# Miniprotein binders against a2bj90, part 1

All scores and structures are predictions.

Target 1, 235 residues: a2bj90
Amino acid sequence: MSRSARRKTSALNTVLRVVEVFASIQGEGPFTGTYSVFVRLAGCNLRCPFCDTRYAWSLEAGKPLGVEELVEEIARYEPSLVVITGGEPLLQRHPLNSLVEGLESLGLRVQLETNGILPAPARDEQLWRVYHVVSPKDVPVRVPGAKLHPSWVDYARATGRAWFKFLVANEQHVREVAEYVAKLGIPRSRVYIMPLTPEKLDMKELLELHSRIASLAVKWRLNFSPRLHLLVQLP
Positions, changes and structure headers below are counted from each chain's first letter, unless a header gives other numbers.
F, E and O are the ipSAE of ESMFold2-Fast, ESMFold2 and OpenDDE, as the mean of both directions, binder to target and target to binder. V2 is 0.75 times the mean of E and O plus 0.25 times the DockQ between their complexes.
Where letters were taken out, [cut] stands.

## First folded at step 1 (miniprotein)

Design a01
Amino acid sequence: SPEEIKKLVEEAERLLEEAKELAKRLGDPETIRKAIEALEKLIQAVEEALRNGDSRAVEEAKRLLEEAKKLIEEAERRLREK
ESMFold2 (binder alone), alone request of step 1: mean pLDDT 64; pTM 0.505

Design a02
Amino acid sequence: DTSEQLLEKARQLFDEAMKLLQEAIELSKQGNPEEAKKLLDEVLRILEEAARIAAEAGDKDLLEKIARQLAEVLRQAAELLRELAEKSK
ESMFold2 (binder alone), alone request of step 1: mean pLDDT 80; pTM 0.748

Design a03
Amino acid sequence: GSEWEELEKRIDELEKRFEELKQRYPDDPRLQELEERLKELRERVRQLRENGASPEEIRELLQQIEQELNRIEEELKKRNG
ESMFold2 (binder alone), alone request of step 1: mean pLDDT 81; pTM 0.752

Design a03v
Amino acid sequence: GSEWEELEKRIDELEKRFEELKQTGSPEAQRLQELEERLKELRERVRQLRENGASPEEIRELLQQIEQELNRIEEELKKRNG
ESMFold2 (binder alone), alone request of step 1: mean pLDDT 76; pTM 0.694

Design a04
Amino acid sequence: NPEDEKLAQELLEKAIEYQRKAEEAARKGDYETAIKYLEEAVKLLEKAAELLTNPEIRKQVEQILQTTKELIEAYKKALEEQK
ESMFold2 (binder alone), alone request of step 1: mean pLDDT 86; pTM 0.823

Design a05
Amino acid sequence: SDEELAKKVEELLRKAEELFQKAEELLKRGDYESALRAIEEAAKLLLEAARLAQQSNNPELMKKVAELLRKAAELQAEIARKIGEK
ESMFold2 (binder alone), alone request of step 1: mean pLDDT 84; pTM 0.804

Design a05v
Amino acid sequence: SDEELAKKVEELLRKAEELFQKAEELLKRGDYETALRAIEEAAKLLLEAARLAQLGDPELMKKVAELLRKAAELQAEIARKIGEK
ESMFold2 (binder alone), alone request of step 1: mean pLDDT 82; pTM 0.780

Design a06
Amino acid sequence: GDPEELRKRAEETIREAQELLKEVIERAKKTGDPRLQELAERVVQLLAEAIKAFQEGDLDKVEELVKRAQELIREAKELLEKSE
ESMFold2 (binder alone), alone request of step 1: mean pLDDT 82; pTM 0.775

Design a06v
Amino acid sequence: GDPEELRKRAEETIREAQELLKEVIERAKKLNDPRLQELAERVVQLLAEAIKAFQEGDLEKVEELVKRAQELIREAKELLEKSE
ESMFold2 (binder alone), alone request of step 1: mean pLDDT 82; pTM 0.775

Design a07
Amino acid sequence: TSPEFQKLLDELERLKREIEKLAEEDPSLKDEAERLKELIDRVKKAVESGDTEEARRILEEIKEILERLKERAKRTSDEQ
ESMFold2 (binder alone), alone request of step 1: mean pLDDT 75; pTM 0.663

Design a07v
Amino acid sequence: SPELLEEFQKLLDELERLKREIEKLAEEDPSLKDEAERLKELIDRVKKAVESGDTEEARRILEEIKEILERLKELAKKLLEE
ESMFold2 (binder alone), alone request of step 1: mean pLDDT 75; pTM 0.655

Design a08
Amino acid sequence: MSEVEKLLEEFKKLIEEAEKLQREALEAAKAGDKEKARELLLKAIELNLKAIELALKIGDPELIRQAVEAIQKNIELLKQLLQEEK
ESMFold2 (binder alone), alone request of step 1: mean pLDDT 82; pTM 0.774

Design a08v
Amino acid sequence: MSEVEKLLEEFKKLIEEAEKLQREALEAAKAGDKEKARELLLKAIELALKAIELALKIGDPELIRQAVEAIQKAIELLKQLLQEEK
ESMFold2 (binder alone), alone request of step 1: mean pLDDT 82; pTM 0.772

Design a09
Amino acid sequence: STEDVIREILETLKKVQELTEKAIEAAKRGNLEEAERYQREALELMRKAAELARRIGHEELERLIREIIETIERTIKAIREYRE
ESMFold2 (binder alone), alone request of step 1: mean pLDDT 85; pTM 0.829

Design a09v
Amino acid sequence: STEDVIREILETLKKVQELAEKAIEAAKRGNLEEAERYQREALELMRKAAELARRLNDPELERLIREIIETIERTIKAIREYRE
ESMFold2 (binder alone), alone request of step 1: mean pLDDT 84; pTM 0.808

Design b01
Amino acid sequence: TPEELIKELEELAKRLKELAEEALRRGDPKAEELLRKAAELIERAIELLRKGDLEEAIKLALEALRLIAEAARLLGDPELAKKAAELIQKAIELLQEALERNK
ESMFold2 (binder alone), alone request of step 1: mean pLDDT 75; pTM 0.722

Design b02
Amino acid sequence: TDEERRKELEEAIKKAEELIRRAIELGNEEVAEIARKALELARRALELGDPELIEAAKDIAEAALRLAEVAVKLGDEEAKRRAEEILREAEKLIREAERK
ESMFold2 (binder alone), alone request of step 1: mean pLDDT 61; pTM 0.492

Design b03
Amino acid sequence: SLEEQIREIVEKAKQALEEAKKAGNPEVAKLIEELLEKVLRVLEEAKRRGVDPEILLEAAKVAAKIIEIAVKLAKDPEAAEEARKLVEELEKLVRQ
ESMFold2 (binder alone), alone request of step 1: mean pLDDT 74; pTM 0.666

Design b04
Amino acid sequence: DEATKEILRLVEEIARTLKEAIEKGLISPEDAERLARELAEIVKKATDDKEILERVRKILEDIIKHAEKLGNEEAVKRLKEALETIEK
ESMFold2 (binder alone), alone request of step 1: mean pLDDT 76; pTM 0.687

Design b04v
Amino acid sequence: DEATKEILRLVEEIARTLKEAIEKGLISPEDAERLARELAEIVKKSGDPEILERVRKILEDIIKHAEKLGNEEAVKRLKEALETIEK
ESMFold2 (binder alone), alone request of step 1: mean pLDDT 73; pTM 0.659

Design b05
Amino acid sequence: SPLDEIAKELEKLAEEFEKLGKPELAEKLRELAEKIRKAIEEGDLETLKEVLEELLRIIEELERSGQHSEELRRIKELVERVLKKVEELL
ESMFold2 (binder alone), alone request of step 1: mean pLDDT 78; pTM 0.753

Design b05v
Amino acid sequence: SPLDEIAKELEKLAEEFEKLGKPELAEKLRELAEKIRKAIEEGDLETLKEVLEELLRIIEELERNGHDPEELRRIKELVERVLKKVEELL
ESMFold2 (binder alone), alone request of step 1: mean pLDDT 78; pTM 0.750

Design b06
Amino acid sequence: GSKVEELLRKAIEVLQRAVELAKQGKDEEAIKLVQEAVELLVEAAKESKDPEVIKKAAEAILKIAEAIAENTGNEEAKRLAEEARKIAQEAIELAKKQE
ESMFold2 (binder alone), alone request of step 1: mean pLDDT 72; pTM 0.650

Design b07
Amino acid sequence: NEELRKKFEELIRKWEELTRRMIEEAKKRGASEEELQRLLERMLELARRALEIARKLNDPELLAEAIRLIAEVIKVAIESGNPELAERAIEIAREAIKE
ESMFold2 (binder alone), alone request of step 1: mean pLDDT 79; pTM 0.771

Design b07v
Amino acid sequence: NEELRKKFEELIRKAEELLRRMIEEAKKRGDPEELQRLLERMLELARRALEIARKLNDPELLAEAIRLIAEVIKVAIESGNPELAERAIEIAREAIKE
ESMFold2 (binder alone), alone request of step 1: mean pLDDT 76; pTM 0.729

Design b08
Amino acid sequence: DPSEIIKEAEKLVEEIKRRIESGEVSPEEALKLIVELFLKVVEAARKSNDPEAIEKARELLRKIIELARELNLPEYVRLAEEALRRLEES
ESMFold2 (binder alone), alone request of step 1: mean pLDDT 72; pTM 0.651

Design b08v
Amino acid sequence: DPSEIIKEAEKLVEEIKRRIERGDPEEALKLIVELFLKVVEAARKSNDPEAIEKARELLRKIIELARELGDEEYVRLAEEALRRLEES
ESMFold2 (binder alone), alone request of step 1: mean pLDDT 75; pTM 0.668

Design b09
Amino acid sequence: MDEREKVIREAAELAAKYNDEEAIEIIKKAAESGDEELLKLAIEAVKLAAENPQSEEARRLLELIKRAVEEKDKDALEEARRIIEEMRKK
ESMFold2 (binder alone), alone request of step 1: mean pLDDT 72; pTM 0.655

Design b10
Amino acid sequence: SEEEKRLEEIIKRLEELAREAEELARRIGDPEVQRLAQEARRLVEEAKRALEEGNPELAAKLLEAAARIIEAIAERIGDEELLKLAKELLEEAIRLAEENGDPRVLEEAKRALEEL
ESMFold2 (binder alone), alone request of step 1: mean pLDDT 75; pTM 0.726

Design c01
Amino acid sequence: GSEELERRVREALEEMIRLAKEGRLEEAAEVAIRLSEEAVRRGDPELIRRALEVVLEIARIAAESGNPEVVERILRAAIEAARRAGDEEVAKEAEKLLEELRR
ESMFold2 (binder alone), alone request of step 1: mean pLDDT 72; pTM 0.631

Design c02
Amino acid sequence: DPLEELAKRFKEAVERAIKLLEEGKKEEAEKVLKEAIEEAKKAGDEELVKLLEEALRRLKEGDIEKAIELLKKALEYAEKR
ESMFold2 (binder alone), alone request of step 1: mean pLDDT 80; pTM 0.744

Design c02v
Amino acid sequence: DPLEELAKRFKEAVERAIKLLEEGDLEAEKVLKEAIEEAKKAGDEELVKLLEEALRRLKEGDIEKAIELLKKALEYAEKRLKE
ESMFold2 (binder alone), alone request of step 1: mean pLDDT 77; pTM 0.708

Design c03
Amino acid sequence: DEKTVEELKKLAEEYLRKGDAETAVKILLKVAEIALEKGDLELAIEALEKAAEIAQRANLRELEARVYELLARVYEALGDKEKAEEYRRKAEEIR
ESMFold2 (binder alone), alone request of step 1: mean pLDDT 84; pTM 0.815

Design c04
Fold by ESMFold2-Fast, scan of step 3:
Structure c04 (fold): chain B 235 residues (1-235), chain A 88 residues (1-88)
Amino acid sequence: as target 1 above (235 residues)
Amino acid sequence: SPEVLRLLLELLKSDNEEVRREAIRILGEIARRNPELAEKIVPLLVELLRDPDEEVRKAAAEALGKIAEANPEVVEKYIPELEKLLED
């Protein structure tokens, strides 16, 4: 490889297609309540009927941002947590590893949100060192094409840095999740159930749904994830 | 996942050259890690060496280089096509 080609490859590996960067409170998963900066990457490998961020499905929806520029933008917020979400962030795996390296160099805690279709991080990736919330879509809601890559279970057991978050609407869904995680050997301590929120609910309906799913989490001895940002009306 | 592969393969034919570049990088890494998929991916990357956009052509060459480092045999099958491109 020529020097020109090598320099250009490095630049391409440090460019991300970014839909939005904003500060909010992490409303979901193991870090619920944490002051966070959200980095929404463009592109998705699924077309979920309940998706709230359809505007991020295309890679063309993202603006090209250099890793160094994005790290500086994130740092200005002084966050306790950087949440990298999308679309599917792992579609941009190469520059994403560079972003994680930059954020870790500043001592920032990083969490990735992923659908888990693409493989879990390898030991030599920067992504190996950060937190991952995996949202499988193969159960209970059964989105076409949504098969969890088996390497995520191995990664979770090896590192303790992955959790599995499932959208549930009723007790039958929770039963299916419990059977699924037992079959795959996922520890219950790594499993969150979260309310599947229809596109429009009033505040009373939203609270009642949260209460029902939380009660099921207690009954089935699983962790509960709210959608706290919806309850407190944040982005 | 066959679904993931289908989506990425469709992105190679996007009208947007930046989308094609991204798809090339992702598919290149998939082919590097999954030799069985390289046979389906490599022919399409070879076609993209003739792409009208120079950055797309460069991305295709870089992806093929990385695949060749991991599995030379898959890329060796396309040496005649690669040599033809160099002659033009």
Scores: ipSAE 0.000, ipTM 0.143, lowest interface PAE 19.6, mean pLDDT 79
ESMFold2 (binder alone), alone request of step 1: mean pLDDT 83; pTM 0.797

Design c05
Amino acid sequence: STEELIRRIAEELGLSEEQLKEILELFKKYAEEGKLSPEEIAKLLVEYLKKNGLSDEQIARVLRIIAEVLGDEELKKLADEIEK
ESMFold2 (binder alone), alone request of step 1: mean pLDDT 68; pTM 0.564

Design c05v
Amino acid sequence: STEELIRRIAEELGLSEEQLKEILELFKKYGLSPEEIAKLLVEYLKKNGLSDEQIARVLRIIAEVTGDEELKKLADEIEK
ESMFold2 (binder alone), alone request of step 1: mean pLDDT 69; pTM 0.569

Design c07
Amino acid sequence: GNEELAEEAVKLIKEAAKRNDPEAIRVAIEALLELAKRTGDERIVKLAIEAVVLAAEAGADPEVIKEALKLAEELAKETNDEEIKRLAEIAKREL
ESMFold2 (binder alone), alone request of step 1: mean pLDDT 70; pTM 0.626

Design c08
Fold by ESMFold2-Fast, scan of step 3:
Structure c08 (fold): chain B 235 residues (1-235), chain A 89 residues (1-89)
Amino acid sequence: as target 1 above (235 residues)
Amino acid sequence: SAEEILQKAREYIEKGDYDKAIELLREVLEKYPDSDVAAEAAFLLAEAYYRKGDYEEALKYLEYLLKHFPDSPLAEEARKLIEEIKKKL
């Protein structure tokens, strides 16, 4: 037989729901300044400012794309880094592992951005081998029930391939982050604080906010992440 | 609301459109992880993947439910479905 039920199932499992693919500069985290291709998977980022209606947004985001086709599209950009983002990429975990396998076969470096609610990769997943920037929603913005899965701390210690990135607006937020990471045993060397940017900031206000949060990072002995793409007006 | 998205996801499941249901249920878990319907969204996600024959994805969402909602009325049903899936693997 040319096509079995197993082959039909694997073909369905190799489809990702993709919102957009675009080239830009990674503006955040440990790879700030890297020429990257961004793959935004379907699902809401909690900070989507351009949605008129939720249902129209979900229908538009629901475009399926085969893993092989997506790998070819990404490769055409010749990126130094592939950033897989969206709402929560781990919600599409099975086809995401297939995508990572394809990208690694081409020698491409992969970074996943995740909220860390779902478990960290197991050793037998392709995702075990790539970089992860985890953005817990527990602190300082306290989203009830958005608890970081404890396996992320173990994964970070075992692999050295995870960092924890926190949005902060003031020193009290930094204090809460410091207490949180100490309690969980997250090494400070794996922790980034990043400015929480309100929707209506001009460029001078944005620079002043970056300066204040960077100063707090020095004071509290944590790493600092800018939002570089906002400062240089890239997507 | 989370409840409205969940209701539309249930309608898609009844029509056999598991792909549309999965999209909406993922939205509930991503945007409303603390809503009263988040445990049900996780269970329905697992059931949709199970119906599609994607047993690994189904297991992941059942484990998510047990980890984050251990006191949910759906926790026992999740444990039963996990054992059923393990028999197929």
Scores: ipSAE 0.000, ipTM 0.103, lowest interface PAE 22.0, mean pLDDT 79
ESMFold2 (binder alone), alone request of step 1: mean pLDDT 84; pTM 0.819

Design d01
Amino acid sequence: SPEERLKELIEKVAELARKYGVSEEVIERAIRLAKEGGDPREVLRELIREAQRQGNTEAVKELAKIAIELGVDPEFVREIIEEAKR
ESMFold2 (binder alone), alone request of step 1: mean pLDDT 77; pTM 0.719

Design d01v
Amino acid sequence: SPEERLKELIEKVAELARKYGVSEEVIERAIRLAKEGNPREVLRELIREAQRQGNTEAVKELAKIAIELGDPEFVREIIEEAKRRL
ESMFold2 (binder alone), alone request of step 1: mean pLDDT 67; pTM 0.560

Design d02
Amino acid sequence: DEEEIRRLAEEAIRLAKEAAELIKRAAELGDPELLKLALEAVRLAIEAVRLAVEAGDSELAREALRVAEEAIRTLQEAAKKSGNPELEKEVEKLAEEIRRIQRE
ESMFold2 (binder alone), alone request of step 1: mean pLDDT 75; pTM 0.704

Design f01
Amino acid sequence: GSKVRIEIEFSSPEEAEKAAKEIAELAKRLGLEVEVTVEGNRVIITIEGDPEKVREFLEELIKLAEKYNAKVRIRIEDSE
ESMFold2 (binder alone), alone request of step 1: mean pLDDT 80; pTM 0.742

Design f01v
Amino acid sequence: GSKVRIEIEVDDPEEAEKAAKEIAELAKRLGLEVEVTVEGNRVEITIEGDPEKVREFLEELIKLAEKYNAKVRIRIEDSE
ESMFold2 (binder alone), alone request of step 1: mean pLDDT 78; pTM 0.711

Design f02
Amino acid sequence: MTEYTITIRVPNPDEETLRRLVETALRIAEELGVEVDISWDPETGEVTITITGDSEEKARQALERIKELLEREGYPYDITVTER
ESMFold2 (binder alone), alone request of step 1: mean pLDDT 75; pTM 0.677

Design f02v
Amino acid sequence: MTEYTITIRVDTDDEETLRRLVETALRIAEELGVEVDISWDPETGEVTITITGDSEEKARQALERIKELLEREGYPYDITVTER
ESMFold2 (binder alone), alone request of step 1: mean pLDDT 71; pTM 0.642

Design f03
Amino acid sequence: SRKVEVRIEADDEELARELAERVIELAKKAGVPVRVEVRPGKEIIVEIEADDPDKIKEFIEEVKKIVEELGGRVEIRYEEDN
ESMFold2 (binder alone), alone request of step 1: mean pLDDT 76; pTM 0.705

Design f03v
Amino acid sequence: SRKVEVRIEVDDEELARELAERVIELAKKAGVPVRVEVDGNRIIVEIEADDPDKIKEFIEEVKKIVEELGGRVEIRYEEDN
ESMFold2 (binder alone), alone request of step 1: mean pLDDT 78; pTM 0.732

Design f04
Amino acid sequence: GEYEVRVTVKDGNRVIEVRIEVDSPEELERVIEEVARIAKELGATEVEIRVTNGDKEVRIRFKVDDPEEVAERLKRILEELSK
ESMFold2 (binder alone), alone request of step 1: mean pLDDT 66; pTM 0.567

Design f06
Amino acid sequence: SKTIVVISTDEELLKEAIEEAKRLNADVIIVVTTDPELAKKALELAKEAGVKRVFVIIISDDEEKVREALRLAAELGADVVIRVRSKEEAKEVLRRIIEE
ESMFold2 (binder alone), alone request of step 1: mean pLDDT 68; pTM 0.590

Design f07
Amino acid sequence: DMKVTVEVETDDPEEVARIIREIIERYPNARITVRYENGKLIIEVEGVPEEELRRIAEEIARRTNAKVTLEVGDTRYEFEP
ESMFold2 (binder alone), alone request of step 1: mean pLDDT 74; pTM 0.671

Design f07v
Amino acid sequence: DMKVTVEVETDDPEEVARIIREIIERLGARITVRYENGKLIIEVEGDSEEELRRIAEEIARRTNAKVTLEVGDTRYEFEPK
ESMFold2 (binder alone), alone request of step 1: mean pLDDT 68; pTM 0.593

Design f08
Amino acid sequence: GKRIEVRVDPRTSPEEVRRAVEEALRRAEELGADEVVIEVHGPLSEELQEVIREIAERFGAEEIEVDENTGTIRVRIRLK
ESMFold2 (binder alone), alone request of step 1: mean pLDDT 73; pTM 0.670

Design f09
Amino acid sequence: SETVEVELRFPDGRTLRVRVRSPEEAIEVARKIAEELGLSPEEIERIVKEIEEAIRRGESRTFRFEVNGVEIEVEIRVEK
ESMFold2 (binder alone), alone request of step 1: mean pLDDT 71; pTM 0.601

Design f10
Amino acid sequence: SEKITVHIRIERPDGTVEEIEVEVEPGDDIEEVARRIAEELGAKEVRVEYDPETNTIRIIVRLDKDPEEVKRLAEEIARKIRE
ESMFold2 (binder alone), alone request of step 1: mean pLDDT 67; pTM 0.579

## First folded at step 2 (miniprotein)

Design a03a
Amino acid sequence: GSEWEELEKAIDELEKRFEELKQRYPDDPRLQELEERLKELAERVRQLRENGASPEEIRELLQQIEQLLNRIEEALKKRNG
ESMFold2 (binder alone), alone request of step 2: mean pLDDT 77; pTM 0.691

Design a03b
Amino acid sequence: GSEWEELEKRIDELEKAFEELKQRYPDDPRLQELLERLKELRERVRQLLENGASPEEIRELLQQIEQILNRIEEELKKRNG
ESMFold2 (binder alone), alone request of step 2: mean pLDDT 72; pTM 0.600

Design a03c
Amino acid sequence: GSEWEELLKRIDELEKRFEELKQRYPDDPRLQELEERLKELREAVRQLRENGASPEEIRELLQQIEQLLNRIEELLKKRG
ESMFold2 (binder alone), alone request of step 2: mean pLDDT 80; pTM 0.732

Design a04a
Amino acid sequence: NPEDLKLAQELLEKAIEYQRKAEEAARKGDYETAIKYLEEAVKLLEKAAELLTNPEIRKQVEQILQTAKELIEAYKKALEEQK
ESMFold2 (binder alone), alone request of step 2: mean pLDDT 85; pTM 0.812

Design a04b
Amino acid sequence: SEEKLAQELLEKAIEYLRKAEEAARKGDYETAIKYLEEAVKLLEKAAELLTNPEIRKQVEQILQTTKELIEAYKKALEEEK
ESMFold2 (binder alone), alone request of step 2: mean pLDDT 85; pTM 0.804

Design a04c
Fold by ESMFold2-Fast, scan of step 3:
Structure a04c (fold): chain B 235 residues (1-235), chain A 83 residues (1-83)
Amino acid sequence: as target 1 above (235 residues)
Amino acid sequence: NPEDEKLAQELLEKAIEYQRKAEEAARKGDYETAIKYLEEAVKLLEKALELLSNPEIRKQIEQILQTTKELIEAYKKLLEEQK
């Protein structure tokens, strides 16, 4: 069997554990404001105390969906961006590569959100060609077991298709992020700081937090990511 | 005990390395090897729990352990489909 025939057969027989598929606006990172379809994959290799999506932690939280079926469902939304998130999507890496291949064949732009613990894509993976927003959990608020794989820095330099997004609550956190990215050789242009939003903020408090973190981004010469969906009350 | 916390962190990082090896094997369709690496990760996570007394950290590791065990079962199903 040829390589292309083998990949097509593998994709048709491959399943992903999917928690939800929905249309919204990308509220975070370099594509903020883009009409997107979100694909939340089940399973995570961390248990962050500030996690908003605890319902996706177990692999059993996801329904088995074939890659072809999922590609068709996503395409019906006619999105400008497909955001693959979770959990940790790279826990389902093999079928995820097949999903990306299907989405690219339709000309769809794909962004992966990952904690960066598992290795960055290799050059022969379909994932090599898509965008990645890496959210390290080893700084500034360290999560047990979290450690960024060094290959993500190499991938970012080689492709220009990775950004690093950090949750921050105050200026000390921003300082720790700045030291961390300098140590790893990550350019400031690839770094986003985003407000760490505790539960039960009212809209005024949420706006004030965004303003404070955005001001720190300017001061420290880093990019700012809002949590736009929270501000405009979208999922 | 700061020494136990350091050892627990080292065990957690080693468990992550086994998860990485499991992922590499699974990428190639080698679910037998992937399962073996994840089983080693389970042992390391269980060992880390023996060293930790903080209830919040223990709960987080217990949940990571549960997800790892669920991944092993998922790979066993994929391996059965290959046979």
Scores: ipSAE 0.012, ipTM 0.401, lowest interface PAE 8.2, mean pLDDT 82
ESMFold2 (binder alone), alone request of step 2: mean pLDDT 86; pTM 0.831

Design a05a
Amino acid sequence: SDEELAKKAEELLRKAEELFQKAEELLKRGDYESALRYIEEAAKLLLEAARLAQQSNNPELLKKVAELLRKAAELYAEIARKIGEK
ESMFold2 (binder alone), alone request of step 2: mean pLDDT 82; pTM 0.766

Design a05x
Fold by ESMFold2-Fast, scan of step 3:
Structure a05x (fold): chain B 235 residues (1-235), chain A 110 residues (1-110)
Amino acid sequence: as target 1 above (235 residues)
Amino acid sequence: SDEELAKKVEELLRKAEELFQKAEELLKRGDYESALRAIEEAAKLLLEAARLAQQSNNPELMKKVAELLRKAAELQAEIARKIGDYERAIKLLEEAIRLLEEALELAKKS
């Protein structure tokens, strides 16, 4: 694409519906413990019964923010990682590509959290170049309508920039995950199991759940993701 | 005239908003078929409003129409989920995002 056409196209995709922007520690997945800025986008294509962020489900929950304004706000935090989450951020795919371009121009690392229902990035998208943590909701939690798009497996193999993070409550769930990833050809090195946490657990219950799921990860030779922010009481 | 077209668009938008209120009440009652019919009726009025707003070259009215078409798509997606049609719900949410992007672009022109 010519520079003039690219500038024109970028101008058409320069706003995002944003619920909140805040600094915290990434509590989950391969970058657990990283000082991060979280950008929560509005809108979601699922209604998971265990969802902690129901306030982000509607597009109306977000305020329109320009990509340049959002990049500047994020940069002021001086983060080691920018976590783009939601809702389902890929619902705002086109302006999201512009946001990623702006963040990468500043040398910032970007991670997307996605349910994986919408297709993985194509090679010509800016999103192709960033990290993705895909949280399937078809196995083992069986959310209606949730089906992992097969392109995510191809993307993971091609780039090495995607991991698959599964919510699990017990050993039967871990068995189902192991069978699922084997069938799809997802390497165990790219698979994380994470505790499915009810909203009202006390600290002792939360620690016991983490210990149990971590032990299962060792037994089944899978990676373990904590929910560290819950353990240290950060947002 | 442009003033007459604008008045017709505003009237169509008012009728569509009344149908959305009716649809939300029907959704609360679990009457999904009647809710869907109300939203489909609103969408037809909004498509006519879009045609007239485009004809009058009025970006403010075009933005209002796009915002209400987005609301129609979101309500249809909610109904699709309630009746178990999750593939349609996903497509309708994608359409709602497209309409939201159109409304935001029109806002820049106003």
Scores: ipSAE 0.006, ipTM 0.400, lowest interface PAE 9.8, mean pLDDT 83
ESMFold2 (binder alone), alone request of step 2: mean pLDDT 83; pTM 0.832

Design a05y
Amino acid sequence: SDEELAKKVEELLRKAEELFQKAEELLKRGDYESALRAIEEAAKLLLEAARLAQQSNNPELMKKVAELLAKAAKLQAEIARKIGDKERAAELLIKAAEAMIEAARIKG
ESMFold2 (binder alone), alone request of step 2: mean pLDDT 78; pTM 0.726

Design a06a
Amino acid sequence: GDPEELLKRAEETIREALELLKEVIERAKKTGDPRLQELAERVVQLLAEAIKAFQEGDLDKVEELVKRAQELIREAKELLEKSE
ESMFold2 (binder alone), alone request of step 2: mean pLDDT 78; pTM 0.727

Design a06b
Fold by ESMFold2-Fast, scan of step 3:
Parts: sequence; C-alpha cells; structure tokens
Structure a06b (fold): chain B 235 residues (1-235), chain A 84 residues (1-84)
Amino acid sequence: as target 1 above (235 residues)
Amino acid sequence: GDPEELIKRAEETIREAQELLKEVIERAKKLGDPRLQELAERVVQLLAEAIKAFQEGDLDKVEELVKRALELIREAKELLEKSE
C-alpha cells in the first residue's frame, strides 16, 4: 500500500486518544443533574487562561482506544447520558463520528462539549444527530485567536440541538454575552451563563458566586448553568 | 513506516506549534498590534486545518500546514522582538 492509503486506514477512523472515562453527574448546561459517563478526549486547539483541564491539552495525554472497546466500556455504566468532552473533541472528528454511531446503535443519548472554533456537524455526519454545548471563547473571556465558527448558529437553528454556554464573573460579562448573542441571532433560550470559578475558592465563596450569577441570569432573562459537580464534590 | 509512529509524530508537531502559538498570543496581548493579531489568527486557522487533516488521516497535509504555521510563528516572533 502507498503511504497515503496506509495513513487513511481504519486505525485513524476507529481509534480515539482518550484521557479518562468516568461516571458522574452532569454538573453543567441543559442536562444538569443527569447520571452520565464522561469521555475526555485529548487535544485542544486553544490555551484558555481559566482552563480547568490543562492536562488534556496535548494529544499525547490520551491513551489510544478503539471505538468498539470504548463503546463497550461506556455501555457497562448504563448511563442516561454520554458526555464527550476534552480538550476539543472535534479535533478527532472522524473516529468521533464512529463512536457516536456505536453509541446511538445502543440507544444512548450523547452530548458533546466543544469550543466551537471548528465547524458544526454537516447533515451527513453522525454528529449532526447528537446534542452540542458550545462554549465560545471570543466573549467574554476573549481568548486571542478564538472565534466561533458561524455554522454553529445555523446548526442550532436547523436542529435545536445546540446551546451556547458562557463563563461570566460579573454583570459586565453578562452584558457582553447578551450583546454577542443578539448580534449573532442566537435565541436567549439557547444561552447559558455559568460562574467563572478561579482556583482556590472555598465552599462559601463558591456558593456566593453561584448565587450572584444565577441572580444575573434571572435579571437578563438567560438560562443559568451551575457547576454542580463542584458544589457536591464530584469529579 | 509504522502508522502509529507517524500519528504520534504528527501529534507532537501540532503540539509544539500550539505551544509556540500560545507564547506569541500571550506576548501579542501586551502590544495590541493588528499585524500580530492577524498573524496569530492565521496561525490558529492553519493549526485548525492541520488538526482537521490529522482527523482525516492526511498526515502529509498535517506536515505542510504545520510548516506554514511555524513560518508565520517565526514572523510573529520577529515582529514581537522588534516591537518590544
């Protein structure tokens, strides 16, 4: 076989670089409180200052796992939801589509968490059919070089399967989010604001921050995402 | 060669380019230079394309795109040193 054909073989379409697989409660976004299995994929195309999962930035942080093996491992947990996160899961798009196909064949509900820099799924991808929580990094955190791909807004309108989640620390951040989503035509019903939690907050500080951001969500008529796993001390 | 070794090399070159890009972005924030911002944006796009090519198994394209990204990173560092 030629080098090109060998490089495009099934190994690249059926092997994922996986950092960790664990059962927990989804603590964030529209499925908060759901018994879930988390699949953290390696690799990220950003270097966010407030990133909680810097250990997943490198593709080398992940162990190569076959899609079939991973599907079987996930199924053993009998989850209500499979959360595929990273890094940036869309960096491994081809084998990720194969994983989604396997999980859907078992009737499992799948949610992706993505920074939205890479394009949204096309209609012929398995990923078109699953849920996406998009965390843009151009507002309010303003990570340089980060820009939401416009196809995510189109995908959200076409499917009703995408939500946009923003880290906020204060009311000025919420105002910036409101302006951003209005400019892009994202419905408020698809928007979550979530507390930006810097390292070294104690439980009292964490609760006070949650209360403040939740109050702002009510005031601005946006959805609120807690970081429930932090409040109940789960991974 | 060994496909697994080629995949690992592609990952390593993408990772190295991403780490260099992070340094450029952190320093560019201090200057607010539109030229540096445009270079950083082009590097982000090239690395996103390289990562997409990696996902598609096109390792030759990964090599080409990462090489282009590293060239722009060198340009950005040169501009940073002259501006700082």
Scores: ipSAE 0.000, ipTM 0.146, lowest interface PAE 18.2, mean pLDDT 79
ESMFold2 (binder alone), alone request of step 2: mean pLDDT 82; pTM 0.780

Design a06c
Amino acid sequence: GDPEELYKRAEETIREAQELLKEVIERAKKTGDPRLQELAERAVQLLAEAIKLFQEGDYDKAEELVKRAQELIREAKELLEKSE
ESMFold2 (binder alone), alone request of step 2: mean pLDDT 81; pTM 0.762

